# VHH binders against Putative pumilio homolog 16 (APUM16): the designs that were tried, part 3

Target 1, 332 residues: Putative pumilio homolog 16 (APUM16), of Arabidopsis thaliana (Mouse-ear cress) (q9fie9)
Amino acid sequence: MANNNSFSMSTMFNTIQEILNEEPLTVPSPPSRGGYSLFHIRKAEMDIQRIFNFMTGSEDLKDDISVLDTGTLMWMASLMTSDCDYFMVITTNKNGSKTLQKLMGMSDDMDVFFFEAIMRLFIHVMTDKYASYVTIQGMRVFQQDKRELMYDQILRYACFLAGDQYGCIALNEIITDLDDPYYRDQLLDIVANNALLLSNDAYGNFVVQHVLKLRDSRCTRNIADKLCGYCVELSFKKYGSYIVERLLEAGDVPMATVVLDLLACKTEMLIRLARSEYGNFVVCKALELTNEILTADLFYGLVNRLMPYRHLLHRSPRSKIATILDSMSVPN
Key: E = the ipSAE of ESMFold2; O = the ipSAE of OpenDDE; V2 = 0.75 times the mean of E and O plus 0.25 times the DockQ between their complexes.

## First folded at step 1 (VHH)

Design b03 (framework vhh_7uia_1)
Fold by ESMFold2-Fast, scan of step 1:
Structure b03 (fold): chain B 332 residues (1-332), chain A 126 residues (1-126)
Amino acid sequence: as target 1 above (332 residues)
Amino acid sequence: QLQLVETGGGLVKPGGSLRLSCVVSGFTFSDYAMAWVRQAPGKELEWVSSISWSGGSTYYEDSVKGRFTISTDNAKNTLYLQMSSLKPEDTAVYYCAKEGIAAAGTWDYYYGMDVWGQGTQVTVSS
């Protein structure tokens, strides 16, 4: 919606020039380069402070950025990436991250600076709430050769990122965006091969859940195979139960894997699961889906195991298990 | 545009009942988990209840189990929270939320929610 606000090109230009030093339109040498004098360090610190103020001062600067000439953009890119601390201070700032994302893809020569900085600081960038989106943007707008090198780093560090509070979110975004079958399939294989560890992790469980939502048949079956024998243990846990429910909903083969785990466990364990805070939803879901899909052997296998203990399940008012079992009861 | 609109709040006596509704537009229920989150005066946001993207799994905060029921009506694109045996402690603004793509299946469901409604006030007082 237009704010009835006339934005002046002259005002915008003056604002940029007030924030940025007009003199450093020439790309400076990196501060960390050998032989730097104290004067060069101090000037770079003054220049980076101006860049920092520009990058972090406003979240609505798209129009301001579009009027910057190539020399100014190259100068900014070179200086921002000249020191690891400079780059991290800008990229870990909410507005700095957003502004940097707008600068990416504007020039191939400029993108080299951002790519090299991201590659040097890969783990630090990928495990930060705001900086991780800089890497995601690079994977969307950089040339194919740079994107492939970034994909290789994602494959290398996938399990570590999955276990991180922000890395798991970034990894899920990348999984959704990856359209290259080679890199996508490799990444999905890494998640599936580590499904047991990730399903039990505070953050990795969200990666497993996200991958299951993609409804990729091969990956879902691989996850089911890796969780085979562990579905009961997972179902007692809050997030583990969510994963098991998603497997039940994912089709006949993953559903069968979960239900066969339930049928293979001791009756005492199955009843304890059906009465548990999270496991009751798994058992209920298994009954509903096996009945709905008409997998009679699996449905009646569960009913036969639960029916003798039906009276214990009536003590769980949140659970519909008793209602399902009641529908199978024949009055004398 | 994605939009969530909550209604059904009001003043109710302890032990009373209310039904909250959240009408959604711009997305399909079966693609997203939905949640109810509340904020009491001077307190932080508290997750109340969630329903899975399939509608088959429901989850509740311990303090509301047995008293609140979350449900969906796909034909009406509406999420419901049936509240019974209301207590003064249930006084809060109640928000409807949809899960985000980047954080699908997030812990406590509400931490990864990216679309929130305007909220509806529930006051439990004699």
Scores: ipSAE 0.000, ipTM 0.135, lowest interface PAE 17.1, mean pLDDT 77

Design b04 (framework vhh_7uia_1)
Fold by ESMFold2-Fast, scan of step 1:
Structure b04 (fold): chain B 332 residues (1-332), chain A 126 residues (1-126)
Amino acid sequence: as target 1 above (332 residues)
Amino acid sequence: QLQLVETGGGLVKPGGSLRLSCVVSGFTFSSYGMAWVRQAPGKELEWVSSISYSGDSTYYEDSVKGRFTISTDNAKNTLYLQMSSLKPEDTAVYYCAKSPDEWLEEYYNSGAFDYWGQGTQVTVSS
């Protein structure tokens, strides 16, 4: 029974203009009865609702945001950041987040309002699917002084953010974008120092994997040091095995850390790992890389542990381990 | 229904010791990795220690390594945290947590810790 309503660009332009035109240029007499403050509160609530509708409307209605004048932008920024809950409702909305990102960087004076609101609500913004992109945009378009204060917050909450489903995505984008050596090195150190916790976390493992892809030698060696003694247990897990495989590929020192963990474990555990869904890829890669790099002691250490169980390794999952062992002249 | 019940918290002086216990029910205890996680007043959750489903592998946060010992008693379905040389910085609510996945041949990572106990308060103060 409700009629279908649709908004046009003309309707949105008229809405903004109406909000601006409703502000009296001269002070009118206060309304009697019901109170002057009640009239002003209702006016502010109506303006907030109109801005909310504009910010969260379809993309088609917002193509001309760039033509808004500085005064209109300042007024909108001031209004939408006037209350933390209101700002969060806009930024956690898919369209609201996208619209806000377009408004950021258009005026340094306006960016002060967005920066202060983000800083007050930093964890809440960073852990939301849509609002996190607002912080990423701020770190790209805000002036250096504001970006540095945002970097300080990232350092403060890095481990917590890495453990969040949306925070980990935002953190990885920020790590990729960071070219300041001080903040980059501090952030990488935090990831490395918490590598064991993060590698075992549902979301933190993606941060560890992302950092390893950067091929930062110092950070990679620090991660290897922190995971030393735990590589076998990680290798039974889907994402843990991916991390261990990346350490094997990362150079002689990280590779040796992983292989020495394999050699230190009980034979029964090594065979279970070699036959497991994910661990078989780790054991196979360890054999391939130790053979290629001519680390004969490590290669033959693995071969000697696996060779008596060669026939078990021919079973599913199908792995190259059995093929490598079959190529050796040592009897089974 | 799954239940994790922590006990053993209390007030202790710096340098003292406490043993935390977590009795679990509603799942096969020996099939899952277990952890201790703490939250200090006004701070975020901090992972303390984890133990594998078999009890053969143990992991510790650097600040507690050498002072805390995690262990399990599969016959009693109980997880323990033996804490020694306690510091004021160890003051927190300690939570027992279960991993979402079993560490089997087909293990896969399906999420963060999926079940937590109600927590037990540890206060280190003179």
Scores: ipSAE 0.000, ipTM 0.104, lowest interface PAE 19.6, mean pLDDT 77

Design b05 (framework vhh_7uia_1; at its last look DockQ between E and O 0.02; V2 from the best seeds 0.00; counts 0 for: pae E 15.2 > 2, placed apart)
Fold by ESMFold2, look of step 2:
Structure b05 (fold): chain B 332 residues (1-332), chain A 126 residues (1-126)
Amino acid sequence: as target 1 above (332 residues)
Amino acid sequence: QLQLVETGGGLVKPGGSLRLSCVVSGFTFDDYAMAWVRQAPGKELEWVSSISGSGGYTYYEDSVKGRFTISTDNAKNTLYLQMSSLKPEDTAVYYCAASPFYDWTSLYDESAYDYWGQGTQVTVSS
C-alpha cells in the first residue's frame, strides 16, 4: 500500500525549510581592538570578549595553546559554546575556525562542548565556508560515539547539503574521509538513489561526480541504473550533461548504458542533442570513447546516425563532432 | 612549465565594466580547475570565482554573484572574467590560478591552487 522507505528528500527539505525560516542568526562584527593573549588569565576574568579576541586573532599574535592550562581551556570552551551567536561568530571567522580546529581533540571533556554546539547548529555550520571545516575536523578527532551521531546527521541531511555551495564541499570531504563501510555504503546509496535529482542541481552534481570518481563499482552501477532512460534529457541540461560525461568515463557498462540511451532516441532528437549547447560534448565524448575495437558496434551506431547530417553539424561552431566525422571520410 | 598571464585591468568608474583575460600555456583547460582570486589593498587573498576545466561548472563568491561571469575559450587557452556593475570594494589585484588535480572541496581557499599569474590591477574610483 506504500513503500516502507521512511527517508524522503521532500520531507527532509520541508524540515530544513522550517529550520531556515526562523529569523537569521545575527553575527556581530569581529572585535577589532585589543590583545589576543590568554596567558595566565584567571577564571574570574574570563569573558566572551577576551575569547573572541583570542580565537579570531591572527596566529602570529596568539599564545601557544599548549602553554594554557586545562582549566583555562575548559572554561573558554564552555563560554564560547554557551550561546549560539558566540559559537557562530567564532566559527564563521577564518582564524576562529582554524583556532578551534587546533583545540579539538585535545580533551574529550572539552570536545563535548564543541560537539554539542556543532550538533545544535548543524545546518548553519555545514553550510558556511569556514565553520563547515570545524565539523570536518570533529569527524577526524572526536571519539567514536560522537562520530556515529554525526554520521547519522550527515545521512539525514545529505541531499540538502549536496545542494548547498559550501555544504557540497563539506559533504565530499566527509565522503573522502569515510572509513566505516556501514556509513560509507549508506551515504553512497543515498547519493545513488537521488542521482537524477542531484545531477540536475548546480551543486549536487559535484557530489554525484565525486562519488563516481571513487570508482566504487556497486555505487557506479546503481547510479547508471537510476539514470538509465534519462541520459538524453540530462544531456540537454547544463549540470546533467556533466554527469552523463562522467558516466561515459566510469567504465564499460556505464558507458554502454549512456550510448544505448543515445541510440534509442529518434535520429532527429540525436541531431538536436549533437547541436545543443551541452549535449554536443556528450555526443563527442561518446564517439571518442567508443572508437575502440571492442566497442565498434556502438561507435558505428552513432556514426551511421550522425554522418548523413554532417553538414548541419558543421554549422555548430561550438562542436567538435563534425571534425570527428570528417576524419572518417574517404575521398573519392 | 605552466605560464599564466593576466591582462585587462585598469581604472574604471563605479558601475563600469572590465573584462579580465588570462592566457595559459603548458596545459589544456580540461585537465585543470581555473580560478580568479583577488587581493584588496591591505587585505588577504580572496577567492572570487572558479570554473572546472572539463565541464564548465562555474562558482562565485557571494559578493560578485550576478555581476561577474567566469568563462573559458578552449581554442585560445584563455580564461575570462567579465566584470560589470563594479564597486569601489572590487578594487584589487586580480590573479588567475590553476590546480592540476581539481580539489573542489576547497574552492574558496587560495592554497588549493598550485599555479598563479602575476596579477592585474583593477581600480574602481571616481
Scores: ipSAE 0.000, ipTM 0.260, lowest interface PAE 15.2, mean pLDDT 80
Fold by ESMFold2-Fast, scan of step 1:
Formats: C-alpha cells, sequence, structure tokens
Structure b05 (fold): chain B 332 residues (1-332), chain A 126 residues (1-126)
C-alpha cells in the first residue's frame, strides 16, 4: 500500500544508520553557542532534514526509539532544538508532535533542550493544533522546576490563549490537569476577571464554559459578578446562552444574578428573549429553577412579566414557556 | 467592524441557476440571524429568505419556496443563496443582512435587520 506521508521501520532504521555513519556522535551539554563554517552549517541542515523525515513520517516510533543509544537521542534533541524554524516545523506536524511527546520525560538532560525550545517559542507552540500538545506533555512529565516556569508563562498569556482557536483547547486541558492550588486559583482568577470579554469571543467562550463545569464556587461567583448587567445580551447568543444557563444551575447567588438581569430589562426585550432561538431556553430554565428553589419573588416577577403575552408565547416554535405558565396557578 | 460583502450576481437566462455568496467579517454567525433581501427596479425592498444563527431554522418568501436555498458555512464565515429555476421577476439587487437580537417573528421582517451589504445585481433575461 503506498502512503506518501509514512515511512517503514526499515526506512527509518536506514535513515538513522546513515546519520550515524557520516558523523561522530557526542553527548551534548545544554545548548552551547559557537561559530560555524559554511560546511558545518550545510551538514547540520542536511542532518536536520533526515531527523525531520524520521520524526514526521513514522506511524510508530516506540521500537525505533528503544534501539537508539543515549548519545544519539541527545544529539537528535540538541539538533532539532538548535533553531526555532526546525523545532516549529517538527512540532506543528501531527506525527512530529506525537514523536516528540514520546521523547519527552525520557531523561532530564534531554528535557532541558525541549523545555528551552518551548519557552523560546511559547506563544507559537501554544497556538498550533499539534505543537500545543508538546507543551501540555512537558507540564505532565518535566521536573517540578521546569513545570512551574511553564505555569508562569500560562498565567502571563492566559487571556490571549483563550482567544485563540487552538490555544483555548490547550488552556482547557491545562486547567483540567493543574492540581497546584496556587497556580490553579490564579488561572481561574484570570478567566473570571476577563469573563465578559471571553464570553463574547469566538473561542474564549469555550474557556468560560469549561471553567463553569469545574463547579468552583469562588470562580463561578466571580464570573457571575463580571457578567452582571450582560446576562440578557449573552442569552440571545448561542454560546452566551449556554454560559447563562450554567450560571442559573450554579447555586442561589449566580442564579439570582441572572434572574435579576432578566427582571431589570424592558418587558418588550424579555418577551423577545423568551421567543428567541437560544434565549427561550434561558427564560424556561429561570422559571423552572426559581419555582423549584421556592424563590417566590423572582419566580412571580418573571411570571407577571410573561403572563400577559402567554398567547404570543404559545405561537413561538419549540418554546415550553407558555406550557409552564399554563401549568402554574399564580397571582397576577 | 461588521462588514458584509455580496458576490455571485450576474446575467442568467430564465430557468437558469445562480449562487450568491456573502462574506462576513467582524462577528460570529452563531450569534446573528442572516437574511437575503432584494429590490427590483422601481419597487420596494422585499424579504427573500432568512437563516437563524444556528442554521437550524430557514424561512422563505412564498414565491421562492422550492427554488431558492439559504445556507451558511461557519468555517468560511459565508452565507449562501442557491437560486434555481430563475424567472424574469427575480431580477433585482440582492442584499445580505444581519441582526444579533432576533426572535421568531423578526426573521420575516427586513426592517429587523441592522447590518447590510452593498448588494449584488441579478438579471434574469433571454
Amino acid sequence: as target 1 above (332 residues)
Amino acid sequence: QLQLVETGGGLVKPGGSLRLSCVVSGFTFDDYAMAWVRQAPGKELEWVSSISGSGGYTYYEDSVKGRFTISTDNAKNTLYLQMSSLKPEDTAVYYCAASPFYDWTSLYDESAYDYWGQGTQVTVSS
């Protein structure tokens, strides 16, 4: 079966053997800086091309990696991290990212090269679909001192990453994995402090939704505080409505924040929301939860505003609000 | 900044087909109802079709039902109107329109749409 994107085990072994036969291997110290002749530069370019082919073309490198000596692995790690462009080409490739993740955590000496390359290219790595998993892997397998420096970078760039199509996914994985209370609480505070911006962002809304799923009481209340006054606006939007529904479900204080926003808006806007594609689910949930929790003032406040328009709500597609109103014996 | 740019108009014979595209920038389709509204020479604006933010609900003016199809490609931020079995009475400038605050009744009303493109000319003539 021909496949232009894969290499056989035999091809990979031959590539490694060619590299080994052409140049003596040494166990490198952490990256040193020196001058190079044009011959040495061209030789390194040729060798990185072979390493690139090895790293990116393989379907399974577990057996290949196990046959390489420590000197060869250290040499490969040193060479592939020697230049930002080389490292990025490898890490942004699906197979290259997977292979690099397998090499990480094998030795502290090798991890120094990978850590330093990730730190130099942090934003570029974190905002790529495949390279971001290299950083996530480093946070899982590196020594504690390196992991803490990586946590500091996540805190520094958290809001920017939340707004990126791949950075938001990586950030959510990091939030899930992060068990250090100090860094976790700071990261959650950054998300909460930026909740309005993120809830209105094409990607940042996924971070807010993810954080609310964690059911952290302090963070959820901080998010509710930041979204106070904007719950109606958000409820007209697909992902904004999901965030508002989660706040309704998150306990008495976040629920009250949402319902008070509904009660503070003009009746015409509340009826438009109740008849909207996404907002009808928010209004329905607000009625159900205020009734269930026996928050009579909030429940009757909503009912009194909606009841005069019950017949209009009956004509709204897929809305259950009219049915809820009809099922309840409430004072006017 | 919200921008809507229509393309795909032109001259077509009766019974022919044409696909209009509207490239959108500055907002997310999931948050906006989108519409096609046309204006024939010497006539008022006429709502043609709408699609909800989710793409789950599509609506059509009676004269175009079964002939026109509205759709969105969220990855490309593009709204489409596939027109088939075109008639001389379909000759008009076609406008792309958007609204962030919509309900089920406002989707049928061209006055409910706040953001408009420049329009693209469709001429159906032998």
Scores: ipSAE 0.012, ipTM 0.475, lowest interface PAE 8.7, mean pLDDT 81
Fold by OpenDDE, look of step 2:
Structure b05 (fold): chain B 332 residues (1-332), chain A 126 residues (1-126)
Amino acid sequence: as target 1 above (332 residues)
Amino acid sequence: QLQLVETGGGLVKPGGSLRLSCVVSGFTFDDYAMAWVRQAPGKELEWVSSISGSGGYTYYEDSVKGRFTISTDNAKNTLYLQMSSLKPEDTAVYYCAASPFYDWTSLYDESAYDYWGQGTQVTVSS
């Protein structure tokens, strides 16, 4: 009685949303800035707009940053990060994000402000098209202690990020940039352990594909293990078929895993797959990759199952499977 | 859980137009073949139209060809059937159907679809 715990991504997202709705860690309120006179408020407002314009202005600002003294930069950083909404407005802006990335790493003292802001708004920043690059840059230039804390957040929300339109991109970049095997392996393990779920997700599948492209043998094997028995089903799906194709290409063990699934399924299902919109490519690739001496048993296994239905395969649009089968029937 | 919910049915005069909608939940169109199937009173199920998951292929029954248009909106997760030049013979309950394991040669066969909506009534009468 295989408890089909259909762990749906929706359930995961709902759970994460529930977690996110839990009270933000009370970051100690910045010290009560004493009674700024109305004059100071206006000056502050003017400064806020000036900073915004500066940060979001044209790329030619590279020269302007270099002219600013350390004190001014520190003040700017402090002001930009003093308000979460203000920080988000800057970071979600294409130019603002770029400018922030340039400021990051200039000073450890300044980086503290950016780090704190990112941590307060971590999910919001990581799921934004432009703001996520600020986090990525932080992971490159921040001190190790800060990077470790950020990594902990990434690990915690890895599956959530993988299922997000922009989060998945950011996650892939982070995985690629990670030079520490310990942290990298943890992320890879999360992806592998959730491979079936992610493969069925509109964005998660890109993370699985990305990880497979890294050619980590341990991770690839783990993914293959998790997808064992599901390769046929995945192959009928658009993104699933891409994942299965990547597995076929990933090495002998993953290839064998896929092909064995194809061989284990009902004949009717195999033929339907071979004649399906996406599955036909998977079956074709399987035939092409197994057509070698060392995997001849797998190849002929497929051929023998498909050959009686060659006439049906010829009726399938754009199918190369029939061509492969025809090449086998030529009587020498 | 996969769900299909049809809307847009109603009473229309001959020669009129109607647009049916099917909102899907639990899956994306890219992974499924979608179809409209209808059943007139006292008659068997009749396949009307199909669209592949990619949207690249559309199929129509001969009786509705040129009058009906099947389409999808991925952003809304909605399947559509635009019906024009409606005839009394088009009176039926219209069902939205989906297949995750579709075959190119079986897209016009109602038996190839695994998931069905509750249907929406279309009545064409003077």
Scores: ipSAE 0.047, ipTM 0.596, lowest interface PAE 2.9, mean pLDDT 86
ESMFold2 (binder alone), look of step 2: mean pLDDT 80; pTM 0.831

Design b06 (framework vhh_7uia_1)
Fold by ESMFold2-Fast, scan of step 1:
Structure b06 (fold): chain B 332 residues (1-332), chain A 123 residues (1-123)
Amino acid sequence: as target 1 above (332 residues)
Amino acid sequence: QLQLVETGGGLVKPGGSLRLSCVVSGFTFSSYSMAWVRQAPGKELEWVSSISSSGDYIYYEDSVKGRFTISTDNAKNTLYLQMSSLKPEDTAVYYCATVEYTWGDSYETFDYWGQGTQVTVSS
């Protein structure tokens, strides 16, 4: 329930100051429980609405926040994390996410409220465009004990997050930022173990591509092992072909895995691959790299399979394969 | 079991013509790329021509271009090589084969070689 989205910084600052300057609720003698509960609920609802307006305002409120004492910030953190739905309304708002990120790391005591709310709503936060940045910030600024618990959740949900349009972006940032080798290696192992599933996923392929860019030899070999037997099928697909090209570039063992898949397939499938929009780049790169690295058996294996069809390859758009094959034939 | 049976070879004079046939059994013919390979006396195996299972991909060794024509009849599971303007240099045993790569070999390898058919070009 958003009130006015066009608040000025002055209006929002005045609103927060009004909340902060409100007198404590007086506790009347308890004749019955109902009257006091209703008063407290009404007060909290008004304060939540005011905090929402403060947090989601379009102006940069960092200077205003710096004036607030720790006790005031603790009160605000407690109130905005008291309800899961309300926390999500703030964190999924572009300005609310940015403002919350600025509050995080200011006080360890305050961070407890944000950490507990994030952990309760972990999947919902991680799969939202703006709220995911809040979790990434927590992993950067929270104390080690809290970061480790957040890493445990990332490991638990890694494949689910990789398959989400925003989760995959957040996961890639976390992989880049991980300074703990234990959690980094575990996360890389999960990606490698699921490389076939992820390489065929609309979003998961970006995670596999990102991991391959890290040039981690152990992880890259594990990915190659999981994709063995599937390199031809992947190479017909736009993003699958990018993954296979990265394996070709990643060293002798991943390169051999790809080339052996090419040599094991039916000749018609290999020629269709060499003539395809994406697969031609894979076959061309396999020829170039096997020739460059002096893996003569692999190079001549490919040449011998492709040479009978060189005239067809000359008719294929953008293919350099025919040019390579022509350099191996006797000039007429 | 896959079987390839080549026929149509024989003795022919220079400038003559022969049509080789290879009847294939024991598999779906249309699922394989096929080739003709020959071996002249005392020489290594030489690839002659290849055709894909679709029939769209056809290639010839340079020395036979314009003289030889490869074709298939999927309904008959048969591969053909029509040879014209034959030369003494074309004298060889001709084999049909499914085209597959075998790792570790220094030359082209072909699965399921037939028994071959002898072509002799002599006056």
Scores: ipSAE 0.000, ipTM 0.093, lowest interface PAE 23.1, mean pLDDT 77

Design b07 (framework vhh_7uia_1)
Fold by ESMFold2-Fast, scan of step 1:
Structure b07 (fold): chain B 332 residues (1-332), chain A 126 residues (1-126)
Amino acid sequence: as target 1 above (332 residues)
Amino acid sequence: QLQLVETGGGLVKPGGSLRLSCVVSGFTFSSYAMAWVRQAPGKELEWVSSIYSGGSSTYYEDSVKGRFTISTDNAKNTLYLQMSSLKPEDTAVYYCAVDRSFYGSDWFEPSEYDYWGQGTQVTVSS
């Protein structure tokens, strides 16, 4: 991996040495260059440090990769993908990742090398901060057949990726980019089916929040259904409260699901929630939205349960709840 | 309502150290991701470091790993960047940034951040 430059340099040297000692190469050269196998092997003798430095060097030096001939590009692609450790050292480097992204999509022949390496190391690249963008780029520029195989892997590992610090970011980018209804709907269904687990996860909550922001009615209702009975519990938590607030904002049905959970809980729990650091925002939003949307039964249900305790709510951290309640009746 | 005030920049020699501070007001500090982003003369904005969940998770740009440390003091609503082993390449205006949306923001893409401070100049020279 990208933990030690000495190790990465040793791995790169061994990879080039292996290629120099093997004939024919793992991937056959194009038909027009079939008689030049020895020439291609000689190209692999190029300064390994130069290839590494080119890939991981500054962005200013890599603006014009179009000056590289096809033979050089093909050999660079072959060399950097021939060893898993070497590929990971390049892809986990910020500049190496960006340079690889520029090389992808230039040639279907080169994309075969990048695709095979990504598929072989899928979880490792998807859970790295910079390498994940190499995979995202592949999903944008590769041929349809390769993109579909990559989408299959995303579906297989979606829940795991959602729980990873970098995987959740990559997954959200992919969800935004997906225009194929089959893969998009399946991915959204996986998120919805795991909404309770993900909403309580340090990183998975960002995926649930992202999906809710898409304003997909079917998916939002499925998430609301899965979180039904848990809205009060989630509202005591920082990120859980954000998710519940988004459900309140997402339309009549998700809003009703949240408010009915608030009305179903014991009064002691509702008052505790209204006075809590995060829950007070949920209760306040529920009051504001039920009042605005003319859901009088839900609004007055909340008011009637909170009103007897308005004095406790006035003594809580700064909150609009007490002000709303006071507007409904004059204290005696 | 949200306000960010950066301090701590200045002139320092190569190999030296500086600590940048960003005082945040108008929101619950521990509820949002915070970042340091820098811009060197004539270059684009570059993400430097991020901190999430009130200090539970930290992330760094590769060129600053092992040299910079991001931290928070939630009681003071203050974000810090402790910079050591400073290099001429670290010369830049450093900005404090906040991501209030928390929806798969690209932490290494500066344009994804919602709010920015005025910046503080760090110059590594002599």
Scores: ipSAE 0.000, ipTM 0.161, lowest interface PAE 16.2, mean pLDDT 77

Design b08 (framework vhh_7uia_1)
Fold by ESMFold2-Fast, scan of step 1:
Structure b08 (fold): chain B 332 residues (1-332), chain A 126 residues (1-126)
Amino acid sequence: as target 1 above (332 residues)
Amino acid sequence: QLQLVETGGGLVKPGGSLRLSCVVSGFTFSNYWMAWVRQAPGKELEWVSSISGSGGSTYYEDSVKGRFTISTDNAKNTLYLQMSSLKPEDTAVYYCARDTSEEWFQLLDSGSMDYWGQGTQVTVSS
């Protein structure tokens, strides 16, 4: 059969690398391409340093923001967003990120500067530990027109962000916060459509796990569909087994998809899975849930496959599977 | 005096049929799960089929499902394995075994004879 997941992480990575190469971080430019004296250049450099010290200072300085007049706040916002390098130095600093988050939402006029800087540096901001929270804050406090443009960028780069160590964390926060059904459904569809690739990724698996925790019936069924045929392979892996366990817990249809994969594999693979470090939890949960929901055909299908090897399963690290099987075979 | 005695093996052509019998003595047949296990030349033991003491539940290895049928005759203390559509890959010594907890696990791995019979040779060849 054709593979529905033909898009690759390498294709996405190459696209992002091209974007990053077109937008390198540069040293702050002078106030104009001509006409400014050395005096004006030096004053601007001193003002930049002063703002940096204020923004990255101790947490106690955050209470002083409310004391600043509107003109001072607008001047600061304009100056700190006038250069990509300077903005990134502020936003990637723990205190600078927190201070900037406090400034956001205070004025629509000021938010224009922050929005434009975030959009220009979107991938750089979203893949940094501290700067990503600036974007999250913008999605919470900016006006709807700006938030929608930011959602468009999230949709565009969702898979790349899911594969990044900090981008996946930021993406999960955005998924949790996203109340707009149009953008939420599209983002969930992107995750579901790429579920096999992401489930096998070092960071992307956390996005799949997070989406399954939301218990969105449509998205969960789409994820189950994309992982159909791969549930046994995933169950041998630490994070893959967590995803499969969540599918078992997610309702009758996702549960059936997992159990049918278990029943479709060779008996030798099923027994190896039941005895494996992570797979034993999957097999145990499948037995427990099929028994509880009274899906007798699926429950007894599993029991019938495991029962001949019950004594072998007694030697496994966990005896829960063996205990369940033993309850089905009582000597008279 | 636990005895399991297998008979019915022999030479058969691919696509043929054989019926194996296992007569048991020294224990109450209906109180135990019974199994057929086979060992191909130079290979490890492979479980084939199991049946409950009541005869009400039967289980099969995937490779033999639909081709083999396990059954019991409690009046004769006899376990049967009806084999159909035999393949060269079915060539093995077939043992009947009493299904016992940790001891059966050891027998599955090591081939101890204490809880199964002497075996009967099945050869599928042209």
Scores: ipSAE 0.000, ipTM 0.089, lowest interface PAE 22.9, mean pLDDT 77

